# Designs tried in a protein design chat: VH-VL binders against q9h9l3. Part 125

Target 1, 176 residues: q9h9l3
Amino acid sequence: PRKMVAIDCEMVGTGPKGHVSSLARCSIVNYNGDVLYDEYILPPCHIVDYRTRWSGIRKQHMVNATPFKIARGQILKILTGKIVVGHAIHNDFKALQYFHPKSLTRDTSHIPPLNRKADCPENATMSLKHLTKKLLNRDIQVGKSGHSSVEDAQATMELYKLVEVEWEEHLARNPP
Short names: E, the ipSAE of ESMFold2; O, the ipSAE of OpenDDE; V2, 0.75 times the mean of E and O plus 0.25 times the DockQ between their complexes.

## First folded at step 7 (VH-VL)

Design v89 (framework fv_fezakinumab)
Fold by ESMFold2-Fast, scan of step 7:
Structure v89 (fold): chain C 176 residues (1-176), chain A 123 residues (1-123), chain B 111 residues (1-111)
Amino acid sequence: as target 1 above (176 residues)
Amino acid sequence: QVQLVQSGAEVKKPGASVKVSCKASGYTFTSYYMHWVRQAPGQGLEWVGWINPYSGDTFYAQKFRGRVTMTRDTSISTAYMELSRLRSDDTAVYYCARSGTYYYDSGSRFDPWGRGTLVTVSS
Amino acid sequence: QAVLTQPPSVSGAPGQRVTISCTGSSSDIGAGFDVHWYQQLPGTAPKLLIYDNSNRPSGVPDRFSGSKSGTSASLAITGLQAEDEADYYCQSYDSSLEGWVFGGGTQLTVL
């Protein structure tokens, strides 16, 4: 089968009133949770809102950050041809301006068996923090100083592994 | 009705620049990417690049970097492609075309297309 | 040169079946990227015919179908009609070029 990786990105606010979400950090882990990529990324536009409470991004992280265009190329080389796991992963792909194939994408915010295992309604969108606490007995995204994209990517991979066999069989019978 | 209306044909001399427009209607202009694709007479389709009308971000095919500039004006839902330092082999029909921004929406497919703008570069 | 490979021409008689191939590489179709097909009637802009490998837009007759396997895709046209005379282009995304790529086009002649 194709190799599998998990991704989590942090975005900052750019553009008018900071409403545009621009990539500012990306973490990618392999199936075992080992870090393949973790870089701060410099948006091409002026940062209006660091969104630090959620992103964990501060001005000091931008000093030696990799320019967006270079980082994007590096990230896409890692993702291409692999099954990519994420939580609400459409936000990550939009920030990357990237169309990863739907058949190779796994979004842990939209996997009914995962919600069922967590005693949640199958069609509800549950947060990564909630699913990780319920199913892995682990607290992530603690405090108010921002999230770790490495921690989030690792948790996302572990969550997917709980339903991998069942979900891959479902996708084989019901191709996207 | 979703449609893309392009500016009229242009005749230019080598070394000049040309700016083609594409006016969108019938949908939210900033919710979709706008692509530019060209086709030389009797030849196939060649992707030039794209613009995100929401942010103004652009991405150009390697072949056109340094000569192409894409812009937009959200107040009139119009995208522009300017190609500079024109050569005779830039003679082509230039199309604009819409795509989605990720796979949950209309995805990577190009639909609709403008009717094309013929740019002729001759001495 | 086109990045995706199509035969330059194909022909058939009314009522027959024709198939148009589209061959890519490990960085586009082989990497799992979806294939779209466009029909271009003489003197007109391309029109979306098939998207995401095998789906038809509203208004496209079921005589047109698409498939994808490995590094290649195919467009099949059954019950061939005179109005099907056109150029057909496949399209995908190429990760090494970081952009959209097209086949060279196939001219269909209905004899």
Scores: ipSAE 0.590, ipTM 0.860, lowest interface PAE 2.1, mean pLDDT 91

Design v9 (framework fv_fezakinumab)
Fold by ESMFold2-Fast, scan of step 7:
Structure v9 (fold): chain C 176 residues (1-176), chain A 123 residues (1-123), chain B 111 residues (1-111)
Amino acid sequence: as target 1 above (176 residues)
Amino acid sequence: QVQLVQSGAEVKKPGASVKVSCKASGYTFTSYYMHWVRQAPGQGLEWVGWINPYSGDTFYAQKFRGRVTMTRDTSISTAYMELSRLRSDDTAVYYCARSGTYYYDSGSFFDPWGRGTLVTVSS
Amino acid sequence: QAVLTQPPSVSGAPGQRVTISCTGSSSDIGAGYDVHWYQQLPGTAPKLLIYDNSNRPSGVPDRFSGSKSGTSASLAITGLQAEDEADYYCQSYDSSLEGWVFGGGTQLTVL
């Protein structure tokens, strides 16, 4: 298998007024879209706002959730040494409190060729939902019950595969 | 102009605590990590830890855990590093330095640096 | 001990070339983390010299260049000047320590 994975995390609101984003679910898929990791994660701080409309997280998901420290260790073991693909992936790394090497990071929210294929301005930040609909003709993040991080990670990997050859060649000529 | 202004030199006895300040100006204080790096006389640079001024989250190098506390006051754009139970080998210049994150900056390099605060621990 | 290994000293004559190595492990430079270099003139704070392996900040002359390969990085200084006498430090991130790490520093003497 390729040493490439895609990640998507769901965050809940903690801290004053629920303004801090804390990790509450993480999904990781391999190059072919097979699930390598998918767990609900219990933040160490009190959850003020589940942000259920977007996160899909509810109180019942916390009952069997993996504590943050343990989940983080598991996730980092999967990510270490791999090319990690994500959409606005800096938010996922921030929630994990993890610095992944820039040379091994691929952010589908900032790949000009991908926007070009979607008939979008090359330097705009487009949502995962928009790019997936335009380029894969697939509707994700539908309804009001929150997003599926598995679905989002799978879509993110498939989007990257559309530009992989071109983008890897660009990065080889223009190292990050 | 981005600037980090540190508090003045301190002389302490073994067993005391010291609190060094670093006042930031010329940028959004909460958009960058603040690091603390020390340098003993004639020695190299040693990373002490970082604070995320937005959240207040901290991480300390293993060597300093249990003795270092980093805090910040966002109302005056100031970061603090407090080192307790001082030993003579804690004598060093303590620097604050700014770094980006994947969210706010592309680099994990340190720029700018404060001019340093000399902390002397002697009996 | 410093986590990254640098030679303690290097020397050259004016106009010559010197290189300063920085050797890491599989958890830092070998894991793909970028290497940055700092110049420290006597009595001053360190100053960013090279960032993200090979990039120069504004005001740094092109005599200074950086490179990275495998678990190591190198700083090259060409056309040595007396003003280049300083301590040079490499820096990266180590995933096993979850923190920033420095080399032990290299004192450059221009003879």
Scores: ipSAE 0.447, ipTM 0.805, lowest interface PAE 2.6, mean pLDDT 89

Design v90 (framework fv_fezakinumab; at its last look DockQ between E and O 0.07; V2 from the best seeds 0.00; counts 0 for: pae E 11.8 > 2, placed apart)
Fold by ESMFold2, look of step 8:
Structure v90 (fold): chain C 176 residues (1-176), chain A 123 residues (1-123), chain B 111 residues (1-111)
Amino acid sequence: as target 1 above (176 residues)
Amino acid sequence: QVQLVQSGAEVKKPGASVKVSCKASGYTFTSYYMHWVRQAPGQGLEWVGWINPYSGDTFYAQKFRGRVTMTRDTSISTAYMELSRLRSDDTAVYYCARSGTYYYDSGSRFDPWGRGTLVTVSS
Amino acid sequence: QAVLTQPPSVSGAPGQRVTISCTGSSSDIGAGYDVHWYQQLPGTAPKLLIYENSNRPSGVPDRFSGSKSGTSASLAITGLQAEDEADYYCQSYDSSLEGWVFGGGTQLTVL
């Protein structure tokens, strides 16, 4: 059977104005929520804005961080051939400078059955925090110390499991 | 034409300070990092540090922390390096050099370089 | 002391091939950071010769080439000419030092 993983990334601001989003942490969990990968990543350019309130990234995390080229290779090796689940996952792929096959991609921000279970408009783009609270009765991203990409990846996998049977059948009928 | 024009040679006594300037032209000053690199007579190149001209943020090589200050004036597209408590082994040519915004790949190279500013420290 | 290791000198006769090595560590070249090469003619500022390991800027002859493998890089000069007599520096980024690092320089003598 085809293996499934969930991914979540944290970004920092790079470029002269700090407006470019660059990968600074990536977490990958398996179907059961076990951590397969969790590394701080040194972006390919100078960090202008750590965005710590949201990213949880601080200068000390970068001291021994894995350089982007190496980390990207490690991450892509894990993702290859697998169904990859994420939330607004296009942002994660953009930060990785990578596009995973659409047929193997599951984006919990764009699954109508998941919104329906949350009693939300089916075509709305709902935040991970909102869906997790409504459907899993959990608060994530609590406090002002930033997000945990491990916590977020685990929540994303749990959310997908709620609609996995229905959505996989839908995709089989309607190949991307 | 992208150019970096540096200030003229300086002679200083031990214990003094020196401030070297680097005026940029032919490109958007605030979109690129500015580096300072020194070369003692007959010796190799030694990286001193960089400044982000947009934000004024700086980073100095460990050897120079506490003695070097890098600043800029965006209104005249000019970067500055000040080195204090000069010693005789600070005698060197000090270059400014532009880099892109990346540590690796397309932006990590130094191009162009200024012509250098000779700073001589003698008693 | 230079972070990247280069031979202090190399020599070759006109028309011959020479190589200049540049050896780093797991925190610079070995971590995947690009290597750039600079040529410094006597009495002048350094000039970009090779960027991103193997690319030549416009105006650099194709007899200059660069390569990188593992923790090392190499500059090769074929068809050696008198005007190639200069100092050559490699450069990379080092994550443990959080800074740009240079080799010690190699003085090329054309015999």
Scores: ipSAE 0.006, ipTM 0.534, lowest interface PAE 11.8, mean pLDDT 88
Fold by OpenDDE, look of step 8:
Structure v90 (fold): chain C 176 residues (1-176), chain A 123 residues (1-123), chain B 111 residues (1-111)
Amino acid sequence: as target 1 above (176 residues)
Amino acid sequence: QVQLVQSGAEVKKPGASVKVSCKASGYTFTSYYMHWVRQAPGQGLEWVGWINPYSGDTFYAQKFRGRVTMTRDTSISTAYMELSRLRSDDTAVYYCARSGTYYYDSGSRFDPWGRGTLVTVSS
Amino acid sequence: QAVLTQPPSVSGAPGQRVTISCTGSSSDIGAGYDVHWYQQLPGTAPKLLIYENSNRPSGVPDRFSGSKSGTSASLAITGLQAEDEADYYCQSYDSSLEGWVFGGGTQLTVL
């Protein structure tokens, strides 16, 4: 059995009008919720919008931030060969400009049994915040200080663990 | 219809540079990666690198780092590949090919392909 | 240089079944990355034939099929036809190189 990790990334806006989502923080936790990686990351381009309200990223966090290329190498080293769990994880992979095997990816925003357990429509895309509250009775992303990627990654892993057995069996019968 | 139209054949001397263009149409240029793949005469396919037309970010195969530069002009949906310090073994047909921007969006498969641009390097 | 391994050539008579193998490593096919197949007719650019191990794009006949197991993939062609004569390439992603890799290509001859 392969090891599992959960990932959550925060992005800032770069490029014209800040429409490009660039990685500014990445957190990775193991199956038990232990932090394996948590770094502020410096985008290669000028930051136009910190998106602080959501990202929690401020200008001061970029002073000693890890350059993107270096951070990407560190992150990829951790992810390689692992089952990677995330919520709407395609955004994280996109920001990383990274391709993880589909068969080794778990997206908690697209797991019908998880939605069913939360009394949500199976084919709906529910927020991490909603699922966490409903299934874990925990409040995340509270306040105006922005998200905590560590907290979000931990919540994502815990959510997946609720349906791990069922979903892994499903995937074994129906490989992507 | 999705199309990739490449520039014409080039003949260069060793040590020179060549810049090949690939104009995209029939889809949103910035929503897909553009890859470059070359094929030497009678040989197989070799991946050169990719560019994200949206951000301009690039990634090159190790073999070509330091010699290849990929750029794009979004205003005309055109990608460029420049290869410098040319040598005889750079003689090949160079293809541009489209892929998704991540693995779940056709990121790993190439479709469609340009018709290729022959670059000949000879003294 | 990480390259997937294909037989240099295969041949078959019209109507026969032929198979082309593609052998990778633990850093590409074995790492879980999908395999794609391309057909290259003489004097033309490669064309996507099979994507994500076993899927056919529109316009590709069901005579073509793909499979993947372990570190290897396979392309099968049933009811071989004269127009199938071409070069076939497998492709995957290599995590160690952070790039795409191709097989050496297989020349299919229809006898």
Scores: ipSAE 0.343, ipTM 0.798, lowest interface PAE 2.1, mean pLDDT 92
Fold by ESMFold2-Fast, scan of step 7:
Structure v90 (fold): chain C 176 residues (1-176), chain A 123 residues (1-123), chain B 111 residues (1-111)
Amino acid sequence: as target 1 above (176 residues)
Amino acid sequence: QVQLVQSGAEVKKPGASVKVSCKASGYTFTSYYMHWVRQAPGQGLEWVGWINPYSGDTFYAQKFRGRVTMTRDTSISTAYMELSRLRSDDTAVYYCARSGTYYYDSGSRFDPWGRGTLVTVSS
Amino acid sequence: QAVLTQPPSVSGAPGQRVTISCTGSSSDIGAGYDVHWYQQLPGTAPKLLIYENSNRPSGVPDRFSGSKSGTSASLAITGLQAEDEADYYCQSYDSSLEGWVFGGGTQLTVL
C-alpha cells in the first residue's frame, strides 16, 4: 500500500495589482490527520495583497517565515512517492511550481461519488466548506481571521476517506 | 484554430545573443504554459524551460541557467526565448510548444508545437 | 545526453507491427509520471501522437497505441504504412531534474 497525505496551501497576492498567487503557508497531514508540516513561507516577490480575509496571512507571519526555495524542497520531500489529497489541488501544485503524478493525485473537488453523497450534481465543483458541512457536519473556515490550512487539510483527508474504497476501485478499473 | 507562429531563421557569431519569438493565437494565451525545446542537427529533442504567461514565472533546465531568459508580452500573445553567450554547439532548431499548467489543466503534453526557428552559430 | 532510453532505430514491412520501447528510472516513469509520444516527419516539427500513456488526440488512427508498466513505456504501431516513416520520441517528467525529459528518438524505416 502506498502512503497518503493531504495538503492545503494559503496564497497571497504578488505581481501587478496583486493578481499573482504566491505560496505563503503550507500544511500537510497524514492519513490520521496528524500534522507532518505547517510553515509560513516567504514569497520571493513583494507581497502586494495579503488576502487576509481568506488566507489568514498577516505581515507578522512573514518575519520568520521559511524562504520559498527552502520550504519547497521540504514540502516536495514529503509529497514525493505518496498519494496526495487536496481540494482544487491544482492551485496548490501551481503555487509550489510542482508537477505531482496524476495517478497519485486525488482532488476532492472532482470526485463524483463524493458530490453524490452530498446531494450535489456529480460534475459540479463544490467548495470544501460546503462538502465538509454536508458530509462531516463540521463548520470550517469560520470567522474573519482567515482559513486554517491545517483545518482544511484535515477536512480534505476525512472527506476522501468517505469515498476511498469506491474511488480507488474506480481508478484501478479506469486508470487516469 | 490554435496556432504558434515563430520568428525566422537567425545566424549569429559566437558570443552573441539571439532572441526567438513565438506568437500564439486561437486560445487564451495566459491559460497554458509555453515551453522551449531545441534540436541540434541530426540529434534529439532537448527541453530548455517553460514560462507561465499569466504570472511571468519561469523555470529553466539546469544546463541553460545563467544563459537563457524567457519572457512574454500578453498584449500581443507572444513568448520570447533569449539565449546569450552563444557557442557553435547552440546551433539548433528552437521550438515553442504549449502545455497545460498541470494534469488537471488540460494535461502536461506538448500540443501544439511551433514550426521551429533555426539558429546557426558560426564565424 | 537523453534521459529516457529508446532504440535508435526499428524497421518493419507494410502491414506489420512494430513496438518502440522507452525506458526511464525511478525519478520519472517509475515515479508514476505520464508518458507522451511524438511523431516527427522529416523536415517538420514534432506532433503529439499519444498522451497520458495511452490516449490518442483527434485525428490519430487507432493503429497507434501506447502502454506503460513500471519504469518503461511502449508505443505500438500496427498495419505499418509508408507514411509512418518518421522519428518517434517519448517524453515524461523527471522529479530529480524538475523538468521534462525526452528519449533519444527512434527512427522508423518502412521497408
Scores: ipSAE 0.623, ipTM 0.866, lowest interface PAE 1.7, mean pLDDT 91
ESMFold2 (binder alone), look of step 8: mean pLDDT 94; pTM 0.956

Design v91 (framework fv_fezakinumab)
Fold by ESMFold2-Fast, scan of step 7:
Structure v91 (fold): chain C 176 residues (1-176), chain A 123 residues (1-123), chain B 111 residues (1-111)
Amino acid sequence: as target 1 above (176 residues)
Amino acid sequence: QVQLVQSGAEVKKPGASVKVSCKASGYTFTSYYMHWVRQAPGQGLEWVGWINPYSGDTFYAQKFRGRVTMTRDTSISTAYMELSRLRSDDTAVYYCARSGTYYYDSGSRFDPWGRGTLVTVSS
Amino acid sequence: QAVLTQPPSVSGAPGQRVTISCTGSSSDIGAGYDVHWYQQLPGTAPKLLIYYNSNRPSGVPDRFSGSKSGTSASLAITGLQAEDEADYYCQSYDSSLEGWVFGGGTQLTVL
């Protein structure tokens, strides 16, 4: 009965040697894969490492980016009360500095039935790219310009839909 | 054996500051958040804030911002809570308590708890 | 003032069933945040009794159970025993306060 959305965030490196991950883009899609939110986000701290190969973030994206505090408020309004799907989603929530209910969180990197369908060890943490190729026969994160958080969020929702009935029944019998 | 050992009771005058310690053992100190919770005599539990021992990041309840500071020393696995400009209504037992670090663990259970440090603020 | 509402006291005779309610709002339990329960014996620190709505830590007897529905949660104690006399606190997370919140506590008396 609760609405479901999928999220994917891109992070850049801030802090000493750029090892702190700060939010720089967030994409949210609905159950059908339609984009509800997609904005570049300006971290409050100096960007040391754009991590462009993975994030797709460049200096020009920061010029008109939404400040972190404002973007966070917008994103949380969308996520509140919904089932939120993501891949290694704790990293996205950490970048948002946001605690989402565990019972309303679905992490496609930690769903044993999904790994089983992909012929992978059920306790392994598989990449989004690998699961999408194996189960949806689709290549994502292609090329050298960085990842598309919209594409990743859409793939994540489609992956979850493959196991949704089975996993929701499991969670009802075995609450988190 | 996982343990949280807190410093001893303190008696302070209004306007003073107090610093309570919580020494962790039996687990990897930087793998869990540390929370501080207080309980006034005969009253309920009140959350003060948390610290991430790995990063040093903190978050405080609105009521305590500007008066509370949380720190840690990873070399001795110890967390600290300092409360300044003490008032008589700050008299309470102050507990440290451990929780998980994942953000989707937002209902993170507090386990274990320290035994508490009584802070008395009078005259 | 506590954010989550609990009755201040509850009582029962040995062997009976008691329930302790915990009522929240749309920003905490109503937003789907999980509920944990703590038992506090006189002069001691709180101890985890129930976590993630209905799970028991090792060593907690199955006489204790938890449930959650809508904006409320409940702790049930069956086969009440004298050693169950304690204060019981519910806990959740509140998104508007961005912090952990507790109920006001319920004192259980075994008659």
Scores: ipSAE 0.429, ipTM 0.812, lowest interface PAE 3.0, mean pLDDT 90

Design v92 (framework fv_fezakinumab)
Fold by ESMFold2-Fast, scan of step 7:
Structure v92 (fold): chain C 176 residues (1-176), chain A 123 residues (1-123), chain B 111 residues (1-111)
Amino acid sequence: as target 1 above (176 residues)
Amino acid sequence: QVQLVQSGAEVKKPGASVKVSCKASGYTFTSYYMHWVRQAPGQGLEWVGWINPYSGDTFYAQKFRGRVTMTRDTSISTAYMELSRLRSDDTAVYYCARSGTYYYDSGSRFDPWGRGTLVTVSS
Amino acid sequence: QAVLTQPPSVSGAPGQRVTISCTGSSSDIGAGYDVHWYQQLPGTAPKLLIYDNDNRPSGVPDRFSGSKSGTSASLAITGLQAEDEADYYCQSYDSSLEGWVFGGGTQLTVL
């Protein structure tokens, strides 16, 4: 499991009408939930919409934020060669402009056994909040102050651990 | 149905710039990434970079950074690649090719491809 | 030069089987990135032949198949036909270069 990490990113709105999602925070935890990386990240483009209700990001967080190029280099050094777990992880990789191998990627929004344990349709895309409540009896993303990417990454790793043995066996028989 | 139509052949002198176009039809232009790939005579395929037509975000291969610029015009579903400070070894057929937007699955495959634009750089 | 290594040429008679290899490194195929294959007929653009290691697009005959193991991939063509004469390119993603990489191409001749 030292080869496994979980990631969660927060995005802000840039571009016309704030419709473009730009990386503004990234948290990475190890198999046990210990934080390996957690930084606010300054997008190269003007922030139009902080999306604070969801991202938890405010103008104050940008003052000493790590520039995107530097943060990306740091993050990629942590992810390279590891199994990376995330929820709807395509969005995180897109914000990082980073392609991670499919064979080393675990997306908890697309693991049928996980949905089955939560009494949800196997091929539905369930939210991290719903799966965490159903399977871990824990409330995340609570209140109006935005999400904690550390909390989300930790929850994502714990969710994956519930199906790890079954899913790794499935992937060995059915390689991506 | 799904088609990528490229601009015609160009002949340029060393030091000039060239701008190649790729007009998409038969699908939602902003739902797929557009890649540029070149093929020099007698050589293999070489990836140049991609553009996200929705956001305008681009990513270029290190070899071309500082000389290539990719843009798009969503009103006419057209992507552009401009290569500046041309050298004789930039002589190649330049292709546009579509990929999906997912960063870890079959979205990375290139399909379809444009027919290519021959760019000849000579004195 | 090309990042992925392919033999420059391969030949076979009609009805025979040929295999085209594609050898990468620990930063591309060896890192787990998928391999795609393209067929290029003389004077035409490349066409997707195989994607995600072993999947065929609609319209590609089952005579074409792909495989991947370790740092290498292979394209197999069974029941060779004259129309299979073309250049074949493998493609993957390389994490060190942060971009898509191609093989040098293999010219298939059907004798």
Scores: ipSAE 0.487, ipTM 0.815, lowest interface PAE 2.5, mean pLDDT 90

Design v93 (framework fv_fezakinumab)
Fold by ESMFold2-Fast, scan of step 7:
Structure v93 (fold): chain C 176 residues (1-176), chain A 123 residues (1-123), chain B 111 residues (1-111)
Amino acid sequence: as target 1 above (176 residues)
Amino acid sequence: QVQLVQSGAEVKKPGASVKVSCKASGYTFTSYYMHWVRQAPGQGLEWVGWINPYSGDTFYAQKFRGRVTMTRDTSISTAYMELSRLRSDDTAVYYCARSGTYYYDSGSRFDPWGRGTLVTVSS
Amino acid sequence: QAVLTQPPSVSGAPGQRVTISCTGSSSDIGAGYDVHWYQQLPGTAPKLLIYDNSDRPSGVPDRFSGSKSGTSASLAITGLQAEDEADYYCQSYDSSLEGWVFGGGTQLTVL
């Protein structure tokens, strides 16, 4: 039996003009939506742009944040050997500097049956907010104070569960 | 067509540093990671590390941490690997090789490869 | 020592089939990471031969094939030709080392 988790990360801007995306928060939930991990993470580089409108991260969150190297070790220990679900998950893995096996990765931004259920073109990349509203009748990422990575990870897992049986059967017949 | 052109052979004394270059052409330099792999005479392939040319981020194999530095110059699409405190057992052909990004192993295959730079460390 | 285990040599006659094994552990091939294969002719850089366990780049003949099961992968070469004489390396990613790992290489001799 292989366990499944969902992940969502928040990034801040580092480097020249804040153009580099660095990990600043990570949330991981289990199959039932229970929180396994949720920490603010201190990037090794100076934060130029908190991107607060989207990330919800402010200077005060960095005071007791877990240093990147330590947080990364904790996160990877949770992800290793599990099926990992995310939305545009390549951004999360890139921020983690982590290479997760393709066969154990599920990206809800690239699952044709999920788009079809939402009355969207099968190969379009739809936002998490749009898919969640269409398929779960739930509003996420509401307001102007930043997103909740816990809320996003929970929504992502629930979206995947709508197509899990169909998609796992497809992947078994057509290994990635 | 995609090409990686490496700098010429180097001869160094123990304790010196060497800097090898790898010039990319035929693709968007910042869209792929650049790896360095070495091969001692008559031996197998050994991965040294990678650089993300877009961000400048690097990751090195534990064996080389503290002695290797990878950099890039995006204006001339060139990646560099500098190895310091050279020992005779650092004698090897050093290859650069292109891969995709962090998240899928289908993107992790090394293609193309540079032709290699022979670094000889002798007293 | 190499992280992935390959036999140091394999041999066959023209027209025959040979198989080269690549054995990993629970942190690399056993963790689900794909296996890639490279061919290295004497004095040249390695060339991608098989990627993602079984896919061929354009220009690689279909007599080269790859497979993966459990913690091991295999490269099969059918219809052996003299020009196949080369070193063959498997490669994967190891999650505990957080890096790419290679097999020790297999020298193929066509008798």
Scores: ipSAE 0.355, ipTM 0.774, lowest interface PAE 3.4, mean pLDDT 90

